# Ledger of designs, part 11: miniprotein binders against Mucin-6 (MUC6)

Target 1, 185 residues: Mucin-6 (MUC6), of Homo sapiens (Human) (q6w4x9r395to579)
Amino acid sequence: GHCSLEGGSFVTTFDARPYRFHGTCTYILLQSPQLPEDGALMAVYDKSGVSHSETSLVAVVYLSRQDKIVISQDEVVTNNGEAKWLPYKTRNITVFRQTSTHLQMATSFGLELVVQLRPIFQAYVTVGPQFRGQTRGLCGNFNGDTTDDFTTSMGIAEGTASLFVDSWRAGNCPAALERETDPCS
Below, E stands for the ipSAE of ESMFold2; O stands for the ipSAE of OpenDDE; V2 stands for 0.75 times the mean of E and O plus 0.25 times the DockQ between their complexes.

## First folded at step 10 (miniprotein)

Design D2 (at its last look DockQ between E and O 0.50; V2 from the best seeds 0.00; counts 0 for: pae O 6.8 > 1.5, pTM E .429 < .8, unsure alone 65.032 < 70, SAP 74.005 > 70, end hemmed in, 5.5% free)
Fold by ESMFold2, look of step 10:
Structure D2 (fold): chain B 185 residues (1-185), chain A 81 residues (1-81)
Amino acid sequence: as target 1 above (185 residues)
Amino acid sequence: SPEALELILKAFELERKAEELGDPELKEAIYKLLWALLKKGDPELLKAIELLLKALEEGNPELAEKIRKLAEEVLKKLEEE
């Protein structure tokens, strides 16, 4: 299964459902019982242009009981708060520079993350077949049916991307779409 | 937002400090609060993390114990839902 986070806050789910949103928060990309130690993958979005409604991906975070990895435009940071030289390896995870423009996080549990650093920060999430029907978050539920890919954190299928995305925010971030879609002149 | 990322990074630091202190129950509580914050966005979880960071910065064991108890109550609430 493939999920992509591309410029302008465009997302394509594991079931190939495309959508866009305008938010400045941390969002849950992927939760699954197939991720060890209660693992989750998250995306951080921030303002990216002159307009307050333009947003882009600025970091991807992997969190579990054992592993804390932040990949941003400037550095890879782990539990100790210091930037790490690549390759960085744990028991189950290796992060390395794939090319001059791409980083890769490879894992033993069927998750792969490729981060494009240039020309713009983008992320590509790949999961093995064991994840089918076992995912939640911005990347959808991977069940082959796009009609319920906008399932919120409360388990409600929504018809709009904005409500779906807002439900996966970490904390009480402002609902940027609700405020930014009524812009100043 | 950057504020949410900042809190996540602070929680990582807090977990590391708990490990350095040799307090595995505190480390587990901090991890559970961070996970719950990421899953649910509960304002009480955010408050608990902020208070725990303050207690550790001040070196206040009485406040740290209160925060551990708050974390247990928040996690119990999440399990019931």
Scores: ipSAE 0.156, ipTM 0.494, lowest interface PAE 4.3, mean pLDDT 74
Fold by OpenDDE base, look of step 10:
Structure D2 (fold): chain B 185 residues (1-185), chain A 81 residues (1-81)
Amino acid sequence: as target 1 above (185 residues)
Amino acid sequence: SPEALELILKAFELERKAEELGDPELKEAIYKLLWALLKKGDPELLKAIELLLKALEEGNPELAEKIRKLAEEVLKKLEEE
């Protein structure tokens, strides 16, 4: 399964459902029992301009009982708040520079993350087949059905992206704004 | 938002401090509590935890039990919601 966060406000789920939102919060991208140590992948969005529609991804966070890894748009990688030099390796996670513009987080448990630093901060999440039907968050449920990707944290299917996205917020923040996905953008 | 990111970073810092205390049970309790706080966003509770950790670092081991109790209460509330 491949989930992408592109263009500042576009998301494509594991089931290949595209949607757009504008929010300035931290959101759960991926939760799964397949992630060890109660792990979760999160996305941090912030304002990139003056208007409500000017939002962008600014960091990706992997949080577990063992690791708290942050990859930010400033090319700073931290674990538990401490800056780490690349390549950085833990027990089952390795973060390294893939190219001059790309960082990669590789894991031993079937999660891969590629972060494009420039010109736009973007993220690409890949999970193994063992994750099928066992994922939750903005990346969807990876069950091959796009119609139920907007399932909230409470297990309710929503018709709009905004309510879906809001259900996966981490912390107090404003409600997300839904925008139409423009294939020409 | 910067606020959300700050909260996460602060949580990481608290986890680190808990680890430095050398109490795995306390660390686990704090983790559960912080995770709950991240999902629900309760800055007041976070502040309380910070104060407890500070006091614990100053040599008050009784606070460990208070933190554990607090974590249990928070978790119970989350289960009810």
Scores: ipSAE 0.022, ipTM 0.282, lowest interface PAE 6.8, mean pLDDT 83
ESMFold2 (binder alone), look of step 10: mean pLDDT 65; pTM 0.470

Design D3 (at its last look DockQ between E and O 0.01; V2 from the best seeds 0.00; counts 0 for: pae O 14.8 > 1.5, pTM E .455 < .8, other shape alone 8.086 > 2.5, unsure alone 61.105 < 70, SAP 78.694 > 70, placed apart)
Fold by OpenDDE base, look of step 10:
Structure D3 (fold): chain B 185 residues (1-185), chain A 106 residues (1-106)
Amino acid sequence: as target 1 above (185 residues)
Amino acid sequence: SPEALELILKAFELERKLEKLEELAKKLGDPELAKAAEELKEAVYKLLWIALKKGDPELLEAIELLLEAIKLLKEAIRKGDPELKEKIEKLAEEIKKLAEKVKELE
């Protein structure tokens, strides 16, 4: 399954459902029992301009009971708050520079993350087949059905992206907006 | 908007195709060609950035044309076109011009 966060405010789920939102919060992209140590992948969005519709991805976070790996738009990689030189390895996770513009987080448990740094900070999440039907978050449920991708954290299917996205907030943040505006990153 | 989303998706498709083109160029072992491909890539990135910011649906057509151009370039690679480098460079310049034009319209 492939999930992408592109263009500052666009998401394509594992089931290939595209949608957009404007929010300035941390959201859960991926939760799964297949992730060890209660692992979760999260996305941090912030304002990129003066308007509420100008939001963009600014960091990706992998959080588990043992690690908090943050890849930020300024190319800083931290674990548990400490900056790390690349390549960085901790147990079953490795973060390294793939290209001049791409960082990669590789894992031994079927999760891969590629982060594009320029010109837009974007993220690409890949999960193995063992994750099928066992994922939740903004990346969807990876069950081959796009119609139920907007399943909230409470297991309720929503018809709008905003309500769906809001349910996956990892903190106290303003409600996400679903506007027919051009993305700004 | 659906139109904006379509534009973005096409733009990213273009980006992916350009990446593949660059890889092919590198496989040919021609550093000059590789450089030209990189320049094309950079030009497209600039256009992509502008397109995303502006959200102009007319840019979608331009992106489609670029996708076709890339297809032709790939074919040129397969056929061993001796003018491949020049074609890439020319396309890069055209994209740059387009990008500048779009900026002026902002």
Scores: ipSAE 0.000, ipTM 0.164, lowest interface PAE 14.8, mean pLDDT 82
Fold by ESMFold2, look of step 10:
Structure D3 (fold): chain B 185 residues (1-185), chain A 106 residues (1-106)
Amino acid sequence: as target 1 above (185 residues)
Amino acid sequence: SPEALELILKAFELERKLEKLEELAKKLGDPELAKAAEELKEAVYKLLWIALKKGDPELLEAIELLLEAIKLLKEAIRKGDPELKEKIEKLAEEIKKLAEKVKELE
């Protein structure tokens, strides 16, 4: 399965459903029991222009009880908060530079992440077949059916991307539309 | 751990709230406030990286207190509180102290 996060906050799910959203928050891309130690893959979006509709990916985060890896345009940071020299390797995760503009995070548990650093920060998530029907988050549920890819964190299928994306916010951040109308919150 | 993940998420929330404070300061035409907010944001960025290592409940409580302090600063800005600069400086100092405590726990 393939999920992509491309410029202008475009997402294509594991079931090939494309959508766009506008938000400045951290979102859960992928949760699955196939990820060890309660692992999750998360995406951080920020404002990239003068309006709420100009948001872009600024970081991808892999977090579990054992591993904390943050990949941004300029650095890779791990458990100790220090930028790391690549390649970076743990027992089951390796992060290395594929090209002058691309990084790869390879794992032993069927998750692969490729990050384009330049000219635009973009990310490509690949999961093995063991993840079928076993995923949640912005990348969808990987069940072969695009009609329920907008399943919220409460397990409710939504018809709009905005409600779906909003349900996968990590932390206490307001909806992107609400943020634009209330600059003091 | 769940506590470590929550700490990281709270630190991201703090960073976003400081960005909104900086934007508000720019709208009010207060360059000193905008500069102070940027310094606070940089301190929170350092705390975020350090917090990636920790799941200590005391760090979660400290971050929640800082989030509440930011809410109070936003209200002070709306009311034109004359002590706003001092409040921001105190908040930046508390964030720097928290970052040093987290580094000692390494």
Scores: ipSAE 0.000, ipTM 0.150, lowest interface PAE 10.9, mean pLDDT 70
ESMFold2 (binder alone), look of step 10: mean pLDDT 61; pTM 0.528

## First folded at step 11 (miniprotein)

Design J1 (from C1 with E6R E13K K35E K72E; at its last look DockQ between E and O 0.66; V2 from the best seeds 0.00; counts 0 for: pae E 4.5 > 1.5, pTM O .750 < .8)
Fold by OpenDDE base, look of step 11:
Structure J1 (fold): chain B 185 residues (1-185), chain A 81 residues (1-81)
Amino acid sequence: as target 1 above (185 residues)
Amino acid sequence: SPEALRLILKAFKLERKAEKLEELAKKLGDPELAEKAEELKEKAYKLLWKALKKGDPELLEEIEELLEEIKELLEEIRKLE
């Protein structure tokens, strides 16, 4: 399954359903029992301009009981502090520079993350087949059915992205706004 | 850096400092200090989640207060070295 966060406000789920939203919160991208130690992948969105429609991804966070990793445009923060040099390696996770503009987080448990740092901060999440039907969050449920990708944290399938996205907020942030989608940026 | 990200990063750094404090306490053979460091780590962890939730305008103040406490303890350790 491949999930992408592109163009500042565009998301394509594991099931290849594209949608767009404008939000300024931290959202759960991926939760799964396949992630060890209650792991979760999160996306941090914030304002990138003066209008409410000017929002963008500013960081990706992997958080578990064992590992804490924050990837932002300017720095990578890990359990060992700011990673001045890569690769950073733990028991199950390796963060390394893939290219001059791309970082990659590789794991032993079937999660891969590629982050484009510049010119636009974008993220690409890949999960192995063992994750099929066992994912939840903004990246969807990875069951091959696009019609139920907007399943909320409470297990309710929504017809629009707004309520879906809002259900995966980490806190009490402003409501997300849905707009017409063109995930190609 | 956006405000939300700044708070997250500060919280992360705070946890790291608390971890360092704990490590140093253990090296010095001071279990009380180590226990205190663990408590501070837990507090830092909670602050991290608050930062992720982006809902508390006083969060920065809490982070700064906790950071100051950690710094004070680190300074005490330095005096013992």
Scores: ipSAE 0.046, ipTM 0.486, lowest interface PAE 3.5, mean pLDDT 86
Fold by ESMFold2-Fast, scan of step 11:
Structure J1 (fold): chain B 185 residues (1-185), chain A 81 residues (1-81)
Amino acid sequence: as target 1 above (185 residues)
Amino acid sequence: SPEALRLILKAFKLERKAEKLEELAKKLGDPELAEKAEELKEKAYKLLWKALKKGDPELLEEIEELLEEIKELLEEIRKLE
């Protein structure tokens, strides 16, 4: 299945459901039991100076017990906080320059990521058939039905993108847990 | 920080465990296990959120309390298995 993050803040899920959101945070794109070492793919969005959107993708992160691979729009690739020269290889992951404007992260476990650096920072996620019905996050649940693609981190299917996206926040920004009615907070 | 990363990974593990428990509860027709699995998923989400948020020593105390609640819930779940 294919999931895309394009044009600043447009997302198309693995089941081909398109949506757009506005938010500036780190979000979980993909969690799955099929990812080794408790792996997860995340997307970082920040305020946009670009005409296309108020919110823009600025980095993609692959996080596991062994690795924290960050690919940013400034063409810097780090693992566990250290800058890496390309091609960069681990036992199960290779990051390399596919074209002058694209980086690719290839894995041995059925996940591929292609990042467009120019003219607009965009990401394309491909997963193998073993991920069918086994994914969670902004890229949806990959079960062949678009009507439940907005399943929140709590397992509730939402009719709108806003509550769905908010539930997958994973960074330093206001979350539902901080939205209290207490005026002394 | 290395400790924040440890907590993030722990939260992901707990969410996956909750999903497996939800599937088990559905197969067994066990509403109590389903309810506890949902509670575990909620606590895992809270742990992930707190771990990824920049904080101070007060936030560490909240995380410690949440981890104890998770331990108690896992012990209750073990009794049902």
Scores: ipSAE 0.000, ipTM 0.106, lowest interface PAE 18.1, mean pLDDT 74
Fold by ESMFold2, look of step 11:
Structure J1 (fold): chain B 185 residues (1-185), chain A 81 residues (1-81)
Amino acid sequence: as target 1 above (185 residues)
Amino acid sequence: SPEALRLILKAFKLERKAEKLEELAKKLGDPELAEKAEELKEKAYKLLWKALKKGDPELLEEIEELLEEIKELLEEIRKLE
């Protein structure tokens, strides 16, 4: 399964359902029992344009009891602090420079993350087939049915992206918008 | 940088320093300091999760207080070297 965070504000779920949102918050991107030690993948969004409502992806965070990885445009932070040299390797995770513009986090538990650092910060999440039907968060539930990909943190299927995204906020943040609003009007 | 990212990065810094304190305490063979360092490391981990889930600005004060406590202990260890 493939989930993508592109163009600053666009998401395509594991079941290929596209949506767009704008919000300044940290969101749960992927949770699953297939991730060891209560692992979770999170996405951090912040303001990006001249409009007060336009936001884009600024960092991706993987967090478990074993591993703590933050990838942002200009730094990688690990269990040992800022990673001054890549590759960074643990028993289960390797973070390395795939190309001059792309970093990759490869794992032994079926999660792969590729981050494009330039020209636009983008993220591509790949999970193995063992994750089918066992994911939740902004990447959806990976069950082959796009009608319930907008399932909230309370288990309620919503019809709009904004309600779904708001339920996966990890912080005290304003409600998300499905499209950019113009602050001059 | 954005408020959320700043909080998260500060929490990661806290956890890194707690891990360094634990490492040094074990090298010294001081079981009381090692136990304190492990306690601080667990507190840092919990604060990191709170920062990721709540985004509550008051967490910055708690994180900074714990950072200062760890820095003071690290300085005490450095004086023994």
Scores: ipSAE 0.084, ipTM 0.466, lowest interface PAE 4.5, mean pLDDT 79
ESMFold2 (binder alone), look of step 11: mean pLDDT 80; pTM 0.738

Design J2 (from J1 with E22L K41L; at its last look DockQ between E and O 0.01; V2 from the best seeds 0.00; counts 0 for: pae E 19.6 > 1.5, pTM O .709 < .8, other shape alone 7.959 > 2.5, placed apart)
Fold by ESMFold2-Fast, scan of step 11:
Formats: sequence, C-alpha cells, structure tokens
Structure J2 (fold): chain B 185 residues (1-185), chain A 81 residues (1-81)
Amino acid sequence: as target 1 above (185 residues)
Amino acid sequence: SPEALRLILKAFKLERKAEKLLELAKKLGDPELAEKAEELLEKAYKLLWKALKKGDPELLEEIEELLEEIKELLEEIRKLE
C-alpha cells in the first residue's frame, strides 16, 4: 500500500481516498502493531511560507523507543539532535539520498518512506502486505474499503476529513479545517 | 514552521543529553546522580512529546532549564574525575 502527502496539504490514503486539510500540528500518519518498539510515523504541518492562509508539510518524523529520525527539507536529524551525513544506518533503518531531490528511509520491517525535498516538500509512504488492515492514522486503515478511511483515533468512521484529521493530532493544536479536494476550473 | 521544527530538534537534543548523563552517573556508581538523571530523562521524554504536539514557544523555557540542570550535573561529574 501507498499513501501520499503532496502539494502542501493533500493526502491520499492507502485505500486511495483523497482529502485536503488546513492545520498547524504534528499528526499521526501511521501507527501499527507491525512497527517495532511502539513506532509511529508522524507529519509536521505549519503555515506555508508562500501564503499565510495555507499550511504545508514541513517535516516527517519516525519515533520509536529505539529510533528517532526527523526528515526536513534541509536536514536529517537523529537521536542525538544533530544533522547526519547520508547514508545513515541503524540496525533496522537506512536513510539515504535516492536522487538529488529525494531521500529514502528504508526499513527491515516493511515500511518505506520517500521524501521529495524540492521544489515542494512531499512524502510517500509504502507499506508491505503485512500491514493490511493493521494501520491507523492519516494514511487510513488499509482494509480495501474507502468508506471507513476516515476512522478516528477513537475507532469511529467519520464522514468529514476535518473531524478525522483532528482525531489524529498528537496534542492540543488548533482544529484542522477541511479544504476542497476537487477544485472547479 | 522553523520554530516548531527547532523545538522538536531541541527536545531530541535534551533527551539525548539526559540519556548520556544517566550513563555517566551509572558508570560512576553514584545512585543519587543516577536517580536524578532518570528523573531528567523522564521529563525530557515528556517534553519531546509536548514539542511534537504543540510547537509551543513556552516549552523552550522548560527545555533550556533542563539543559542547564544537565550541564550543572555534568560539571559535578567532572569534579569526580
């Protein structure tokens, strides 16, 4: 399964449900019992540098008891709070430059992250078949049914993206606003 | 934002320094320093999650206070050379 975070504020879930939101918070992208040591993939959104009415992805964070990795447009920072030279390798994770504009985080546990650094910071999450029906977060539940892709942190299927996104805030940030996913003209 | 990201990175640094302090305290065999370092590590972990959640600039004060406390404890350890 593939999940994408594109164009500043667009998300497409593992079951191919597209949505858009406006938010300035850290959000849970992916939680799963398939991630070792209580691992979670998170996305940091903040106000766009181009427009104050828009928000955009500014960092992707992988956190577990063992590994702490922050990928931003300018640097990769790990457990020691310092920028790392690539490739950076741990027991189960390797971060490396895939192309001049793309970084990849490969893992031994079926999770892969590709980050586009320029011109727009974007992220692409790939998970192996073992994750089917076992994911939670902004990327959806990966069960092959788009009607319940907006399943909140409380296990309730919502009809709107804003309530869904708000449930996956990693704290007391402002509530997200739903944005148009199918623009006219 | 640069500010929110900076808070997260600073919180990561705090946790790392607290962990190193605990390792040094245990190596020295000082149980009081080890207990204090464990408390600081727990506080650092909680601040890391708060930094991820809020991006609250007021968290910088707490992070800076804990960094200063760790610096003081590391200086105390240096005296025990």
Scores: ipSAE 0.011, ipTM 0.281, lowest interface PAE 9.3, mean pLDDT 72
Fold by OpenDDE base, look of step 11:
Structure J2 (fold): chain B 185 residues (1-185), chain A 81 residues (1-81)
Amino acid sequence: as target 1 above (185 residues)
Amino acid sequence: SPEALRLILKAFKLERKAEKLLELAKKLGDPELAEKAEELLEKAYKLLWKALKKGDPELLEEIEELLEEIKELLEEIRKLE
């Protein structure tokens, strides 16, 4: 399954359902029993301009009981609170520079993350077949059915992205807006 | 950097310092200090989650206060070394 976060506010689920939203919160991208130690992948969105529509992905966070990794445009911060010299290796996670503009997080448990740093901060999530039907979050449920990708954190299928996205907020943030955005924002 | 990211980074620093304090406490064989370090680590972890949630206007102050506390403890330990 491949999930993409592109253009600042566009998401394509594991099941290849595209949608867009404007939000300035941290959202759960991926939760799964297949992630060790209660791991979760999160996306941090914030304002990139003055307008409410000027929102963009600013960081990707992997968080578990053992590992904490923040990938932003400027730096990679790990659980030791420092920008790490790459490649960074833990027991089952490796973060390294793939290209001059791309970072990659490789794992032993079937999760891969590629992050484009410039010119637009974008993220690409890949999960192995063992994750099929066992994912939840903004990347969807990876069951081959696009019609139920907007399943909320409470297990309710929504028809619009706004309510779906809001259900995966990590905390109290403004409601997400489903509006057309400038990809340059 | 966006405010949310700044808070997250500060929370990470806090956790790191707490972990370091715990490690030092264990090396010194000081159970009281170790217990204190564990408590601070737990608090740091909670603050990290709060930072991720981006919903507490006082979060920065809490982080800074806790950082200062940990810093002071670390300095005390260094004086003993």
Scores: ipSAE 0.021, ipTM 0.421, lowest interface PAE 4.2, mean pLDDT 85
Fold by ESMFold2, look of step 11:
Structure J2 (fold): chain B 185 residues (1-185), chain A 81 residues (1-81)
Amino acid sequence: as target 1 above (185 residues)
Amino acid sequence: SPEALRLILKAFKLERKAEKLLELAKKLGDPELAEKAEELLEKAYKLLWKALKKGDPELLEEIEELLEEIKELLEEIRKLE
């Protein structure tokens, strides 16, 4: 299963459903019982470019009871707030430079994250088949059906990407609707 | 429409590339980069036209927003030329 976060806040789910949103928040990208220690993958978006509707990925965060690994646009990798030189290893996670422009986070539990650092900060999430039907978040539910990929954090299927994305916010930030109608608030 | 959204995604990727090329063209004083950015913006415009013809009312606002972004970048390039 593949999920991508590409420039301009474009997302393609594990079930290949593309969508775009305009938000400047931290969002839950992937939650699953297959991730140890209540693990979750999160994406941080901020304003970019010349228009109010242009937002981009600035960091990816893997959070569990043991780790808070941040891979940021400034090419710095931290765990629990402490900067780390690459390659960086824990018992079940390895972060290393795959190429001059790409970092990889490999795990023993079937999650792989590849981060393109340049020219545009983008992320590519791959999960093994054990995750099928057992994911939640911006990457969808991985059940082979695109019609219910917009399932909110409360388990309600929404008809629009904006309501779906807003439900997966993981911090205090303006709702996507409020941002679209009142850019100064 | 999934087809319309795919066209919009491709157009946005081209617009983002053009925006970065224009930024670089300004830093380096390189008119060839500005010309490349203009070419990408024209391609993005054509893709948005195709998306608009799909007649998807849920996507009209996204198409209009991106067309305005492209217009602003093209105007910026014209000032540099």
Scores: ipSAE 0.000, ipTM 0.169, lowest interface PAE 19.6, mean pLDDT 79
ESMFold2 (binder alone), look of step 11: mean pLDDT 78; pTM 0.720

Design J3 (from J1 with K43A K50L E62A E69L; at its last look DockQ between E and O 0.13; V2 from the best seeds 0.00; counts 0 for: pae E 6.3 > 1.5, pTM O .592 < .8, other shape alone 2.897 > 2.5, SAP 83.722 > 70, placed apart)
Fold by ESMFold2-Fast, scan of step 11:
Structure J3 (fold): chain B 185 residues (1-185), chain A 81 residues (1-81)
Amino acid sequence: as target 1 above (185 residues)
Amino acid sequence: SPEALRLILKAFKLERKAEKLEELAKKLGDPELAEKAEELKEAAYKLLWLALKKGDPELLEAIEELLELIKELLEEIRKLE
């Protein structure tokens, strides 16, 4: 299965359900018992431009009991807070430059991440068949049923993306700024 | 920036530690550990929030104070283990 984070804040789930959200937070993208050492993939979003309603992906994080790998839009790769030069290899994970504009994180456990650095920071997540029906997070359930694609962290299927996305926040993030109307009369 | 990303990573690690400590407190029936775990979780949320604010020099002092508070809290938690 394939999940994509494109064009700022557009997401397509493993079951091919597209949605868009607005927010400036870290979100759980993928959790699964198939990930070793209690692993999780996360996405960090921040403000993109002058408009506070626009957001963009700024980093992707793979966190486990052994590793905290961060790939950022400025081409910095860290593990456990220390900057790494590519190619970077651990026992189960290799991060390398796939092309002049793409980085790849390959793993031994059926997860692959490709990050586009330019012209727009974007991420593409691929998981093997062992993950089918075994995923949670912004990328969905990977169960072939679109009816429950917006299952929250509390296990509730929502009809809208907003409550679904908010349930997968990894922290207490600032609310989006509301436009203030200047009352003239 | 690399420094902001380091703080974001620290916040994630602390939140995860707080969740594991909360689980342990529930298993042990230890309300003091549960309270400290909740404080650590709150501190992790605040650190994440501050780390997402790029380029504000007034937040540097707040970040430093929060990191010192987190250090003291982790030392208190260690004494309860």
Scores: ipSAE 0.000, ipTM 0.091, lowest interface PAE 20.7, mean pLDDT 73
Fold by OpenDDE base, look of step 11:
Structure J3 (fold): chain B 185 residues (1-185), chain A 81 residues (1-81)
Amino acid sequence: as target 1 above (185 residues)
Amino acid sequence: SPEALRLILKAFKLERKAEKLEELAKKLGDPELAEKAEELKEAAYKLLWLALKKGDPELLEAIEELLELIKELLEEIRKLE
């Protein structure tokens, strides 16, 4: 399964359903029992301009009971805020520079993350076949059915992206917008 | 900023701990404990975002310390199960 976060506000689920939203919050990107130590992948969005439609991905966070990794445009932060030189390696996770503009997080448990740092901060999530039907979050449920990808954190299938995305918010933040607004407004 | 991301990470860790505590509280049949854990989690998160909006480094540091203390408290409570 491949999930992509591109263009600042576009997401393509594991089931290849594309959608768009504008939000300035942290969202659960991927949760699964296949992730060890209660692991989760999160996406941090922030304002990139003046209008509500000017939002962009600014960081990807992997958090578990054992590991905490924040990949941002400028650095990789671990261990409660320490910037790490790459490659960074734990027992089952390795973060390294793939290219001059791309970082990769490789794991032993079937999760791969590629992050494009420039010119646009983008992320690409790959999960193994063992994750089929066992994922939840903005990347969907990886069951081969695009019609139920907008399943909320409460297990309700939504017809629109906004309610779906909002259900995966990490905390108090503005509601996600599905529609693009005039940047001059 | 790196500081902001650090705080976000700490807050999320705290939230995960609080969620676990809530689950355990429910299993133990203690709704009051679950409620208090939720309230603490929400309060901490609100403080974090307010601090981030202000952008004051001293305030951010203070919030970080508070989050750490809360985390420790939650861990101690968990051990009492």
Scores: ipSAE 0.024, ipTM 0.374, lowest interface PAE 4.5, mean pLDDT 84
Fold by ESMFold2, look of step 11:
Structure J3 (fold): chain B 185 residues (1-185), chain A 81 residues (1-81)
Amino acid sequence: as target 1 above (185 residues)
Amino acid sequence: SPEALRLILKAFKLERKAEKLEELAKKLGDPELAEKAEELKEAAYKLLWLALKKGDPELLEAIEELLELIKELLEEIRKLE
């Protein structure tokens, strides 16, 4: 399965459902029992320009009880809060420079993350077949059916991206502007 | 923002140290210390999530205070080994 965060505001789910949104928050991108130690992949969005309503991806975070990794445009920061030179390796995770503009986080548990640092910060998430039907978050549920990819954190399938995205906020941040997060308008 | 990312990084350090404190307290087998360590772990977890969302400078002070408390408790546990 493939999920992408592109163009600052566009998302394509594991089931290939595209949508866009704008919000200043950290969102749950992927949760799954296939991720060890209560692992989650999260996306951090922040204001991207002169317009206070426009946002773009600024960091991707992997968080579990064992591993904490932040990848931003300028640096990779790990468990102890220090910036690290690449390659960086734990027992289950390796982060390395794939090309002059791309970083890769490879794992032993079927998650792969590729991050484009320039010219625009973008992220590409790949999960193995063991994740099928067992994912939650902005990347959808990976069940082969795009009609329920907008399943909220409470398990309700929504018809609009804005309600779906707001349900995956990792806390009490402002809701995105609905007009700007609605892919159908 | 850069300030928000710096706060998130300090919160990561806090959460990791709180997890270590809880692990050591459980290995020590002291129920009162283990309960206190668990309370500090929950506080650290809450601050990590708040840092992920807000980037508020007041969270930095709370995180630094908990970091010092956990450091002191970890040093006390090391002496008991």
Scores: ipSAE 0.014, ipTM 0.348, lowest interface PAE 6.3, mean pLDDT 76
ESMFold2 (binder alone), look of step 11: mean pLDDT 79; pTM 0.722

